# Ledger of designs, part 23: VHH binders against Uncharacterized AAA family ATPase y4kL

Target 1, 330 residues: Uncharacterized AAA family ATPase y4kL, of Sinorhizobium fredii (p55530)
Amino acid sequence: MARGELMKKLLASYGRDEDFRAVAEQIIDEEEKKNNRVLARTLRKTLEAGPQRTQSAPKALAPLIPFPEAAADFVERIEPEHNRNDIVLSAANVRVLLGLVKEFRRADEIRQHGLKVRSKMLFCGPPGCGKTLCAEIFAAELGLPLFRVKLDRLISSYLGETATNIRKTFEFARKQPCVLFFDEFDALARTRDDSGEHNELRRVVNSLLLFIDNMQPKGFLIAATNLDRSLDAAIWRRFDEVLWFDRPEAAMIGRFLKLKFKNVPVAFDPARNSAALEGYSFAEIERVCTQAIKAMIIERRKQVQERDFNRALQDEARRRAGQARLAPMI
Below, E stands for the ipSAE of ESMFold2; O stands for the ipSAE of OpenDDE; V2 stands for 0.75 times the mean of E and O plus 0.25 times the DockQ between their complexes.

## First folded at step 12 (VHH; framework vhh_ozoralizumab_d1)

Design w3 (from o8 with E30S D31S A33W W53G; at its last look DockQ between E and O 0.02; V2 from the best seeds 0.00; counts 0 for: pae E 14.6 > 2, off the site)
Fold by ESMFold2, look of step 12:
Structure w3 (fold): chain B 330 residues (1-330), chain A 121 residues (1-121)
Amino acid sequence: as target 1 above (330 residues)
Amino acid sequence: EVQLVESGGGLVQPGGSLRLSCAASGFTFSSYWMYWVRQAPGKGLEWVSEISGSGGSTKYPDSVKGRFTISRDNAKNTLYLQMNSLRPEDTAVYYCAKDSGSYWDDYFDSRGQGTLVTVSS
């Protein structure tokens, strides 16, 4: 198509996000075909870093992978709703994740030199500190489908059925690049050394560990656990990377508060509350923010007031005290 | 306008020590993670340390761990790097850098002109 026709199509797509992005992609592809790689890379980076109206990355990188019938009952596909601008991560975690993305993008070159690429990650940390959200965003950045393993569907009363279900799940994951995600892996991992009453869960754990040892995925395997230092050291060694999702310190809390109020009018600087929120998880801080925003809406005010935030914080402190009372006393 | 000005570089003998400073202006210094990065002759940028906005969290790569210490003074808007047990391989231009607005981007939001550190007999 002539350059003038592409420019006409771009102008005609003004105000229609999907049409604009389609024409922009065509322009970038034409520059790549003309061997203008620096320009094409710059244009693509600009398009992907633009305002909230962005093209879905999974559709641009690969066709949707069909779900084989054999694995369909054991995994669920998670459609990404978030991008890298929706999460606050430590700089250390960002550097590890960025390195993994770069390694994945050059995986064929690395393998041609007889080397393996990192593919198995363990996300550790308290609940509500962003592990699941990070897995979603990581898969989206790679343009890979994200599949969450359904534990309740793997368990069977029939002899050998549990191991068969696990094998089907891993064979599905081996057939294409994807991110295979095990949330709440600590429940599975803990059963290995427990005297619990669920013998079937012990068989699931033993089978999973065997398959993890022998798997070399085309994408990534991510296990998320709420355990910190009580996890068996033998389980740790089975992963290529371990990422820590700790409760945030004041600077991370400040960035998170700015993120949560970015499109909401406020009568105060939320980041000034960062020190008061130390010790809280991101999920707890998010609940404080959403409750404060709801109070503004319910009372028909135009701005979130500091009193709304402080009341939400008091309510969250009460909830934390209630949860502490559920723990055994000595 | 964000400005970062590095100072404190120079020539030092192997095994010696040096303290770098970075004066920051044009942004709320205490709200951002800060970094030191370096570029040796003929090489790309290498990360050498990071510090949280409060100063409560620091990280180092194995190449400098135990020898370099990052710190900050939020009252003076100044970032520091104490470098001990210097080796010839530490020879580089050292830059301070502000956390980028994109956590998944390869570029830093801004950095200064750098300060040269040369470790040689």
Scores: ipSAE 0.000, ipTM 0.183, lowest interface PAE 14.6, mean pLDDT 75
Fold by OpenDDE, look of step 12:
Structure w3 (fold): chain B 330 residues (1-330), chain A 121 residues (1-121)
Amino acid sequence: as target 1 above (330 residues)
Amino acid sequence: EVQLVESGGGLVQPGGSLRLSCAASGFTFSSYWMYWVRQAPGKGLEWVSEISGSGGSTKYPDSVKGRFTISRDNAKNTLYLQMNSLRPEDTAVYYCAKDSGSYWDDYFDSRGQGTLVTVSS
């Protein structure tokens, strides 16, 4: 985009902090691309030195309706610890998420036109690929509280109580704008296919699915699954959007590595190792980064060395090989 | 006190080569990224090259990529810039600069007095 257009956008975003920041970041990125690194850095610093409004997680403006004691057993509030700068997403996911945010902000207008607002999302992808983190950051971006549903507790409830507990959970979520997050949703989906599981569990799952289908949240419902294409088509149809969290490609890995070493002195370019990390999840890559940083600290060095990173990678590879021995990928 | 002393500048014909040196003292040289920057008459400061503490990572702007090579000798606390295929537009005062060591601070916290490079027929 021509410098002039970005400037126009920047000025147009005045008063909209999020938009302003987004445009500012684009300007910074463009300056970096133009090799105006000094300027880019200065701009970044300036952007960050702005009154750090402690992005205190938009204090959910709405006084948190005190958790009815009954729902507290089945839902957990997750306090945001991360922001948009702490995650690497695909362009596709970013586009979808931004679209959802826009719809949410204009939800009333959309509804006035007799249209439904997208409010149910399915996150699909391997473990450690950022599904939970994305849900957290998404909720934070919306200024909504994030509640994780404790599925294990819901399922372990005595016969006949599970349906009631599910109902209570959904009723709780309906009372206030929030993000309701179902992690490991595949645990429920698998029970539908396994003919051997207790009739009761199947009933619970069906009940839950029914509630998901009928729910009109004031915020969002997000379900995360590790299952790929094996997920029941009936489940897919119940969600307004599906986001795929695939293992990162080299380019994404590079961005992620830069992110993880952003505030850490390094004696090498971490992005050079992007190709070697293909096939790894973000969580695994993060572990490598963390171990490399720890090595620097332990040895009282001023910078992370490439050898630290390589050693950490070797260790992670070993770990992965060990896991493969234990759990044949069913 | 951080000291950076540039040398090696001079007059050179277009297409010629120069090698700049920067002697560093007053800090742990190998622990910091180092930069070459230049300022042409009437222009702002331009980034020319960067090198990591170990020397394992180097970067260049497109304006000098393929022509300039940054290197360092940590044992000698010296930074180098090999400049080949020099052009009139490369005429500038060249400065050695030390990374601030902080991602939150300025890009560099110290630079030398500079050495003048003049490319002219």
Scores: ipSAE 0.005, ipTM 0.231, lowest interface PAE 10.0, mean pLDDT 83
ESMFold2 (binder alone), look of step 12: mean pLDDT 82; pTM 0.826

Design w4 (from o8 with E30S A33Y W53S D106F; at its last look DockQ between E and O 0.03; V2 from the best seeds 0.00; counts 0 for: pae E 18.5 > 2, grease 25.7 > 24.2, off the site)
Fold by ESMFold2, look of step 12:
Structure w4 (fold): chain B 330 residues (1-330), chain A 121 residues (1-121)
Amino acid sequence: as target 1 above (330 residues)
Amino acid sequence: EVQLVESGGGLVQPGGSLRLSCAASGFTFSDYYMYWVRQAPGKGLEWVSEISSSGGSTKYPDSVKGRFTISRDNAKNTLYLQMNSLRPEDTAVYYCAKDSGSYWDFYFDSRGQGTLVTVSS
């Protein structure tokens, strides 16, 4: 690539930290190809020491507004602890998320042109495939506080006061830039189908859906569900984007294994087990890794051995076979 | 050096078919998701299809779903796009692209020089 084209791209990336970092990495790689290794090393150290640290530092958060004590029982503040290097995502999901980040960073310009900014996302997929972690990392990348709504507690509380507390909680969240996260969104589907003496619960659920419909967050609203396609179609239409969190294939498993063992000495290449782990969720694979690491610690060894990993894998396969016994008959 | 070389484009009538190929080298092809993207004259890049590293999962936008089929041969390091029931709006330069886990790689050298598909009566 011509050096002038790279300089134009670098200047065009002003205010877009991920674009800047990508162009900076390309410049460093070009200097390494030119055998300017001292310069390339210096540039890389400068990039990694900058305010956009890839490993440990979250972006500065907007000043936080305390919420009322009554809302505290139904909302949990999640402190940002992770960054993009702590998750493995599909390329399709990365593309959508990056587009949303870019749109948010230029939201004022977009709105000045009379256009809306996408703000409501639905995360779909089996449990243990990274939906909650993705919401956390997304909020951290935006520098926004993450508020988890305790949906099942919200619905189960005293109904008259619950409706008031829902309103206060949504008004608080709407007035500040934040990511509002509804984990286990399935609870809404189950509760709406009840009948009999549950009329007040249905009013609470309908009120919650109306608040979601009417909310225009200054950041994002994210709902996560473990159901594949069982949600009411009208609910699906309320979201601007749907992201699918499928079980990983071998390439993603290999990247995940490298991630989980990056700071742990190993006597084998964990990525060679990627094919054997197809069909497993990220949570199940993480448990295999954790059990293998614990075996090293318990045995007071310096490295995780392949037998530790294989035993943990066998134990996980046993657990999956036991879970299959619990599946309903057709 | 990553190299992606597209071929198989040409002129076809509406309703016709073409099969595009992409020869890949310079990386471990079987470790990566692969994509076809296209660029119509005066338009931006449009995603056309995605295939997982094993070939077990494929995805398409509504504009081509049911007409286009992505496939891969990991032994030959080759990506394919079967394009059926072609329409004039499918006229574009078609590129294959490699997933490296980075948006910027997709923007730069993660695609070939492209092959032109023209659908005209």
Scores: ipSAE 0.000, ipTM 0.155, lowest interface PAE 18.5, mean pLDDT 75
Fold by OpenDDE, look of step 12:
Structure w4 (fold): chain B 330 residues (1-330), chain A 121 residues (1-121)
Amino acid sequence: as target 1 above (330 residues)
Amino acid sequence: EVQLVESGGGLVQPGGSLRLSCAASGFTFSDYYMYWVRQAPGKGLEWVSEISSSGGSTKYPDSVKGRFTISRDNAKNTLYLQMNSLRPEDTAVYYCAKDSGSYWDFYFDSRGQGTLVTVSS
């Protein structure tokens, strides 16, 4: 296959780790065949240095404990696609997370001393600020499977089944060390404040909170919320740690930009644009980066130009302005 | 013909510093990404630094990040590597390498003869 075709395949396999690796290996093999040994070795090393899928966690064939069919409806296993090098965190969050990892590794010893291990975390911050990504990476760092709870499915129109579904979900999580992740937990929290919502939904939420309170996971429970000040104090008390995911400051933005262009040829210093991106979420910034990279590809250029980035930023600014127009005049 | 000539290598004590230079000729220097690579005795070639055509972007592996700094002077057709806080594990032949220039190939297609850096107490 022509080198160009393999490259296309490689790029197309982005996000599909197995496919990516397969194509990469093909490229390496082709280079070896061409007696480009140095390149082949470099590629291999790069492939290996790529996010080491901690292959080292022996996929302990944890016996595919057959997902009890019942829990499969309410939880989704998230395969790790990212590692610690793929996220930018505040110093405070890094400290807390590292502490939690250490504590987890010594959990048995801690328990032997009659102390509780921190196992419940609340992630607070605006959308797109890396809460979900952090949960993924944290689980991966611990070598634990990550399960996302499908709240929309959990809260069924059938009032009598919701409590049972919640119970099943928690029982599932108790059976094995795992990270149980509640995304958009604010959807539940809002129901407590709205006097108009059906008494039944309140009951469900209270039940869920009770389960969270009584749960002693072998791993971690993580809830992510977009709500800041409106969270019920009762919810806060149920979590051992609270991590704040604020919109990134210029320094963090700079690190993030460097990260996003780490494997992309650029003709400018992305970090120079950090100040211009203040107020944006990581997700928004990522979109800008992606669009800039796309421009390079579309125009068949070897490097991302500053103009590509600026144009992408303008587009994102326009998008943001449009969203602001749609926001209900509270 | 592409020519890359490295200089500046030598013996240095741990914690010391060296500055390597690479004189480039035979191609439009300012149009290409440039690299420093190294080969330690008995080991394979290791990438240690990358710099964009304009010099606006630099990249380093974790092994040298914070200690090494790549730079270039396009007017002089010269590539530099400032090496600080040198360690014994940095002992290697260091090569200047030119990017292939291909849209689909971001690897080097040419390198110099290299300059030996020895870090030893």
Scores: ipSAE 0.000, ipTM 0.228, lowest interface PAE 14.4, mean pLDDT 83
ESMFold2 (binder alone), look of step 12: mean pLDDT 81; pTM 0.828

Design w5 (from o8 with E30S D31S W53G; at its last look DockQ between E and O 0.28; V2 from the best seeds 0.00; counts 0 for: pae E 16.9 > 2, off the site)
Fold by OpenDDE, look of step 12:
Structure w5 (fold): chain B 330 residues (1-330), chain A 121 residues (1-121)
Amino acid sequence: as target 1 above (330 residues)
Amino acid sequence: EVQLVESGGGLVQPGGSLRLSCAASGFTFSSYAMYWVRQAPGKGLEWVSEISGSGGSTKYPDSVKGRFTISRDNAKNTLYLQMNSLRPEDTAVYYCAKDSGSYWDDYFDSRGQGTLVTVSS
């Protein structure tokens, strides 16, 4: 291949570490073939000296198993956009997640001893506290594809089709190692408590719960809910682990702020404002950070100023106050 | 270098109380969750308690819940474990441990030398 084509491929592979390495190796090989040994050695050394981000891109263990056409209507594959460095978690959650990863990696050995492997997780916490992001990163860390279940499509189907659709979804997940993710699981759980909801929805929920109970995934099942207290005890028992995604404390906020401003020039220490952001979700804090950065860009300044951050915080506080007016105190 | 030094262990009668302390140095103490773990003779390490960096969140296993209380003084870089209603089964070497701070690394990256707690009549 012409040197120019390889360079194009190399540039196109930016962000794809495996592809990048593969193309780099090809370039090195070509230089070796051209008897440019010094250059080849230098390139190899550079490739090796590059941060061994042993980001072993989780070898997508599973060959792109062709999306069975039948499940395509009810599941969506989520491509990972984030990594472990993009999330701030509590110590408890980190411990549990690490344990799960270790267990998964030794799953065969564990099963040989006649023990079950934990595979079902419930994520509980307020919106914007990183449940979905955690699921994404967790799947990526395991090298498993993440599939989000489209609950709205499952429920909107005619009464006789809903059970079938649920079955198809679970069958799909059983066929391959994957992370099956139920976002907004509370939408289903609420139907149990509302005496006024049609018997059909209850049946659907019961069916779903039954499938969750009987499912033995090759990967993981994750359900995320915004409901803290209203989940039926029966639901909790069906999950092997429960993770709580609470609003971040000052220390976590500080870490998050550092993370968000890591690649942004700042004229202040963002972490000093951690206390002022207590009670906010990560999503809300992120908005504050983003707005502060935007202010820098709009005003064509070289650094984010503390005033930018403070103004953004005021704006977010105003927004929050407005939302509180709209949300019926249920 | 991270240093953790436990103190406060000793012999106590069943039903008695002890307070363990852990002096921490070599890292930003308030930035890390801290743990107490214990190892009984012939047994593995058991998690006993955890506390967030700010001290706002604490967790306990059922085995010690209601009897043990973890706390911290970030100004003094000190971790504490108040142990009440001690039982013979609580006999172990107790270790202070620092959270790794990593999402994917080990549970903790450092622990002290430990302090022996013996509960015996």
Scores: ipSAE 0.000, ipTM 0.242, lowest interface PAE 13.2, mean pLDDT 85
Fold by ESMFold2, look of step 12:
Structure w5 (fold): chain B 330 residues (1-330), chain A 121 residues (1-121)
Amino acid sequence: as target 1 above (330 residues)
Amino acid sequence: EVQLVESGGGLVQPGGSLRLSCAASGFTFSSYAMYWVRQAPGKGLEWVSEISGSGGSTKYPDSVKGRFTISRDNAKNTLYLQMNSLRPEDTAVYYCAKDSGSYWDDYFDSRGQGTLVTVSS
């Protein structure tokens, strides 16, 4: 687009923050395409540092979209409680997520060129490593409502009813910009029953996958699974992006510890413990932090002591050893 | 102020090896994951490798897996990339980059000036 036309669009967007930002992003993108990275970086920093560019409230959705009656039994609206400053993500995941945001912002232009916009993501990784939190923050950053699919309501003992519930849920997601979130997606992809029950459940799963494959949401579809390599490779192909939520390494642990003690007085440097926490999930590390803070409160101390943290860590190590003992029995 | 200085680039024959270094300053090096990225002439930026802050976890795209090895020395604040079995398509400017995963901004504000690797007879 000619520079003059971008300037005209910028001026025409006066007083319309979302239109202004869209044109500003175009200008930055053009400078990046010209390999003017220093200028593009400066412009982006200026844009983000002006009026604080916060999407903590979805202003782009005024007037509010009413909750659809037909899908009310199968989805739950999740009100965002967190922002981007509450999560630690790998740089690889952030790059993918930012690319998805850029694509979403230019979706109409991309579609006018006959191309598809990426809209279906699979979050893979062990439990407690931030998949659900990431989906919440991603929706909040886009200014889109987040709807969690109630898996227990979708799957019914009556086979025809399950397929109908799936259809209603996907029709809801197709008609509005939103993030549709399937937590515990592995429950749909794997069952263990006799051949008769296995065949009926397989047909339900195949129906669900067909809806996913044929759907183009106006926002995003996100499925989260705890499975590693056991998930059928055909299922992976149905998603436009697969993001890995691994257990954190020491650098990520250090940043996470800083977050968790941000507003709590401490008598020690929590980041000293980053190496000792390698192999732990974010949820396990959070429990260590929480238990250390509770010890301070219970004992009426003014600061969290290193002993409190070390005791919480020892307790968590004991819990992990107990879980390992039970895993082959389950 | 974050500074990253790459070195070790040069001209090498196909099948040869090269070791890149990146000297880091202005931040607590061991607390951050580090990356190597490259840009071939006239092409976009390509991710080449990732290493955790401790050095315990490494990741590579298929294009370089088995040939390139990322490592770090946290005592010297230095990141390395060992490149073996080099091919002409590896010709690029190589940059090291610092992890910025706690916010949604452009990672390349925290990259060095790059070092040129040319693979040619």
Scores: ipSAE 0.000, ipTM 0.186, lowest interface PAE 16.9, mean pLDDT 75
ESMFold2 (binder alone), look of step 12: mean pLDDT 81; pTM 0.814

Design w6 (from o8 with E30S D31S W53G D105G D106Y; at its last look DockQ between E and O 0.27; V2 from the best seeds 0.00; counts 0 for: pae E 16.9 > 2, off the site)
Fold by ESMFold2, look of step 12:
Structure w6 (fold): chain B 330 residues (1-330), chain A 121 residues (1-121)
Amino acid sequence: as target 1 above (330 residues)
Amino acid sequence: EVQLVESGGGLVQPGGSLRLSCAASGFTFSSYAMYWVRQAPGKGLEWVSEISGSGGSTKYPDSVKGRFTISRDNAKNTLYLQMNSLRPEDTAVYYCAKDSGSYWGYYFDSRGQGTLVTVSS
């Protein structure tokens, strides 16, 4: 088949994932048959590097403004891969988030009465407890694009560049309704020593807090930290809402277990293990579930057995005991 | 009038060492944080070290941490940069800079004329 015909087929397959992959495979096969193995290998690596989003995931709105090249190094668009059925939240957090959604949807009416709408949120809690997933799902429910700020890109050893990078990021966010997400504010207010590494991070965060004070976003700004309740009150005051993402209690664990095994055949009731998992993060509990499911697959069984879950739980408990030796108890 | 005079630059082979000096005058040296910054050919200015006025706190970017050591002698009004394990990427004009004393450490109100460091493979 001629290269022109294959190119026409590729363009005609736009938006049809299966057809696009079929034509891409044919192009790669043609190059292999012509002994262009380096090119064929490069094309295959490119094809495999860009997985498609599932059709069942909620879609973010198309960007209202093209992604400017100047901001490309500092933010990334997060494509929604999850919906509200993929997360377990506390009742308190659900009430706050639903209130924020309702307020946003009536924002023009509220502003016409001379009132401000809440737009700045702080997510607090240990890692693995759903902060990033919640930000994704919140943006998807609003129909807003989610942009994650790359904090490692904002930090620069070139003088003045860090402040310029922060300014560019905020200028990008002001041009469109969006959810701007800042992750990894760790180590700012809870450090009890004079670590030089943490002083550089505090400089970045202090700069970000100044810009947050001076900003009124068209959508939402979300900052996430792994800090617990040791945050400086000055940080809290800069945000309209603070949401706590702590380790789940037994009722939430039960809901999470039912969610993780919903479409997997099981020989036992996973929710009976809710009390045994108190003190674990959602990420740790997910690992237990995943390992139990993998044991079913590896042993080619028809359903997940309770012994597989119990073994995964024992392994996770051993893993946690090792981590506790490295960290002081609070 | 604030004056900063850098010295100690030169040509060095990769893996070598240099010590830079900065003689300061015209201000109360011990009251200000001091910086070393550099500019590689065709590049912008890069911060490479910071030291507090007392000398009790030092800071480095990852690119030089463990290889460069900033120090000061407040009795002699002199700032130093010990540069070890030099790499070709360290080739630059190095400047001594005085902090403005503002919250925004990205603004400097004075620097010297610079000293050239060339690391040639």
Scores: ipSAE 0.000, ipTM 0.198, lowest interface PAE 18.7, mean pLDDT 75
Fold by OpenDDE, look of step 12:
Structure w6 (fold): chain B 330 residues (1-330), chain A 121 residues (1-121)
Amino acid sequence: as target 1 above (330 residues)
Amino acid sequence: EVQLVESGGGLVQPGGSLRLSCAASGFTFSSYAMYWVRQAPGKGLEWVSEISGSGGSTKYPDSVKGRFTISRDNAKNTLYLQMNSLRPEDTAVYYCAKDSGSYWGYYFDSRGQGTLVTVSS
């Protein structure tokens, strides 16, 4: 929308706080898209500094409650490096995420009516489709610290200690509004199906699921899995929302390519190559873009050429073909 | 707080001339290479010109070489683009962009809102 139209909408939204904020956010987004980062930041700060009606602004990251020494071994804080402009999402996911943000902001009111707030999300999709990035950006959008759970450390502990470690992790997460992120959750889910896995792992998984079920986070719990249809129905029921991160379609690929070349001179329209990248993950597409840009740099050219992109794509295709050869060995 | 504000765009006839200006603030202007880039409708970002921090070195793509001249006034924190012999294919939004300081000077970390240049009879 033209800047003027957004301004009109902004003025028209005067007295309607939600609408005002929505339009303001759109303006900020547009400025970010224009790479006016300073202005965008200033506007965001201004928007946040406005007379916050006592809706408890997500308190500025409360001084990092010192990691209880006990949980430090099992969680790591992830500092946000990305913002909402750094990700391409489906319309469905955007809708769901925005809804969750709104609900979170009105959580107290919702609870006063005796209703539960959605706080548990399952991210499903193939590797490299932006699940982890989305969790990061979502946490940042909410102004909540993101903590990734180190599942390998939780499971590697003596079986008798695993339950305690899980408990400590969840207790940590309950102490403050945060996003607790379980990456590669499928590693746990697979243990339920494999008849041969040790009874102990099953117990650990069941314990974890029990904690997830009973947890009422002040923020969000997000689990990411690469598993498709094989996920136990019991796991699905424990989450309030499920987001699907599928391989991008041509339209999404086009947006992603535009994003990746936003600050890079190009001699071609990257979006024209969207169809050729169908079937690839965002991570794979990013590699193609990066390699194309590297070619420009290596050859000391001032623009990425289409040949650079095509060559990078060929290389990625070759890589993919090689991985397919290894798949039967798994 | 890097700010770049372009001006000078407008409608011009083929063969005409325009001079674009970019006011820079929020960083040490003379310490960074600056660029003009443009985006035509439906096309990607195209590099138009480059000038070193000191102004001692300039570069152009073949598409604008001999027609466009980039310059800067470090005392005024201003970047310029003199465009001569304009063609319809030069129609685009023109952006002033700041070098990121990263990698061989090929990336921008900031650009302005842009100014529209329309070349039409």
Scores: ipSAE 0.017, ipTM 0.246, lowest interface PAE 7.2, mean pLDDT 84
ESMFold2 (binder alone), look of step 12: mean pLDDT 80; pTM 0.815
ESMFold2, look of step 14: ipSAE 0.000; ipTM 0.145
ESMFold2 (binder alone), look of step 14: mean pLDDT 80; pTM 0.816
OpenDDE, look of step 14: ipSAE 0.008; ipTM 0.242

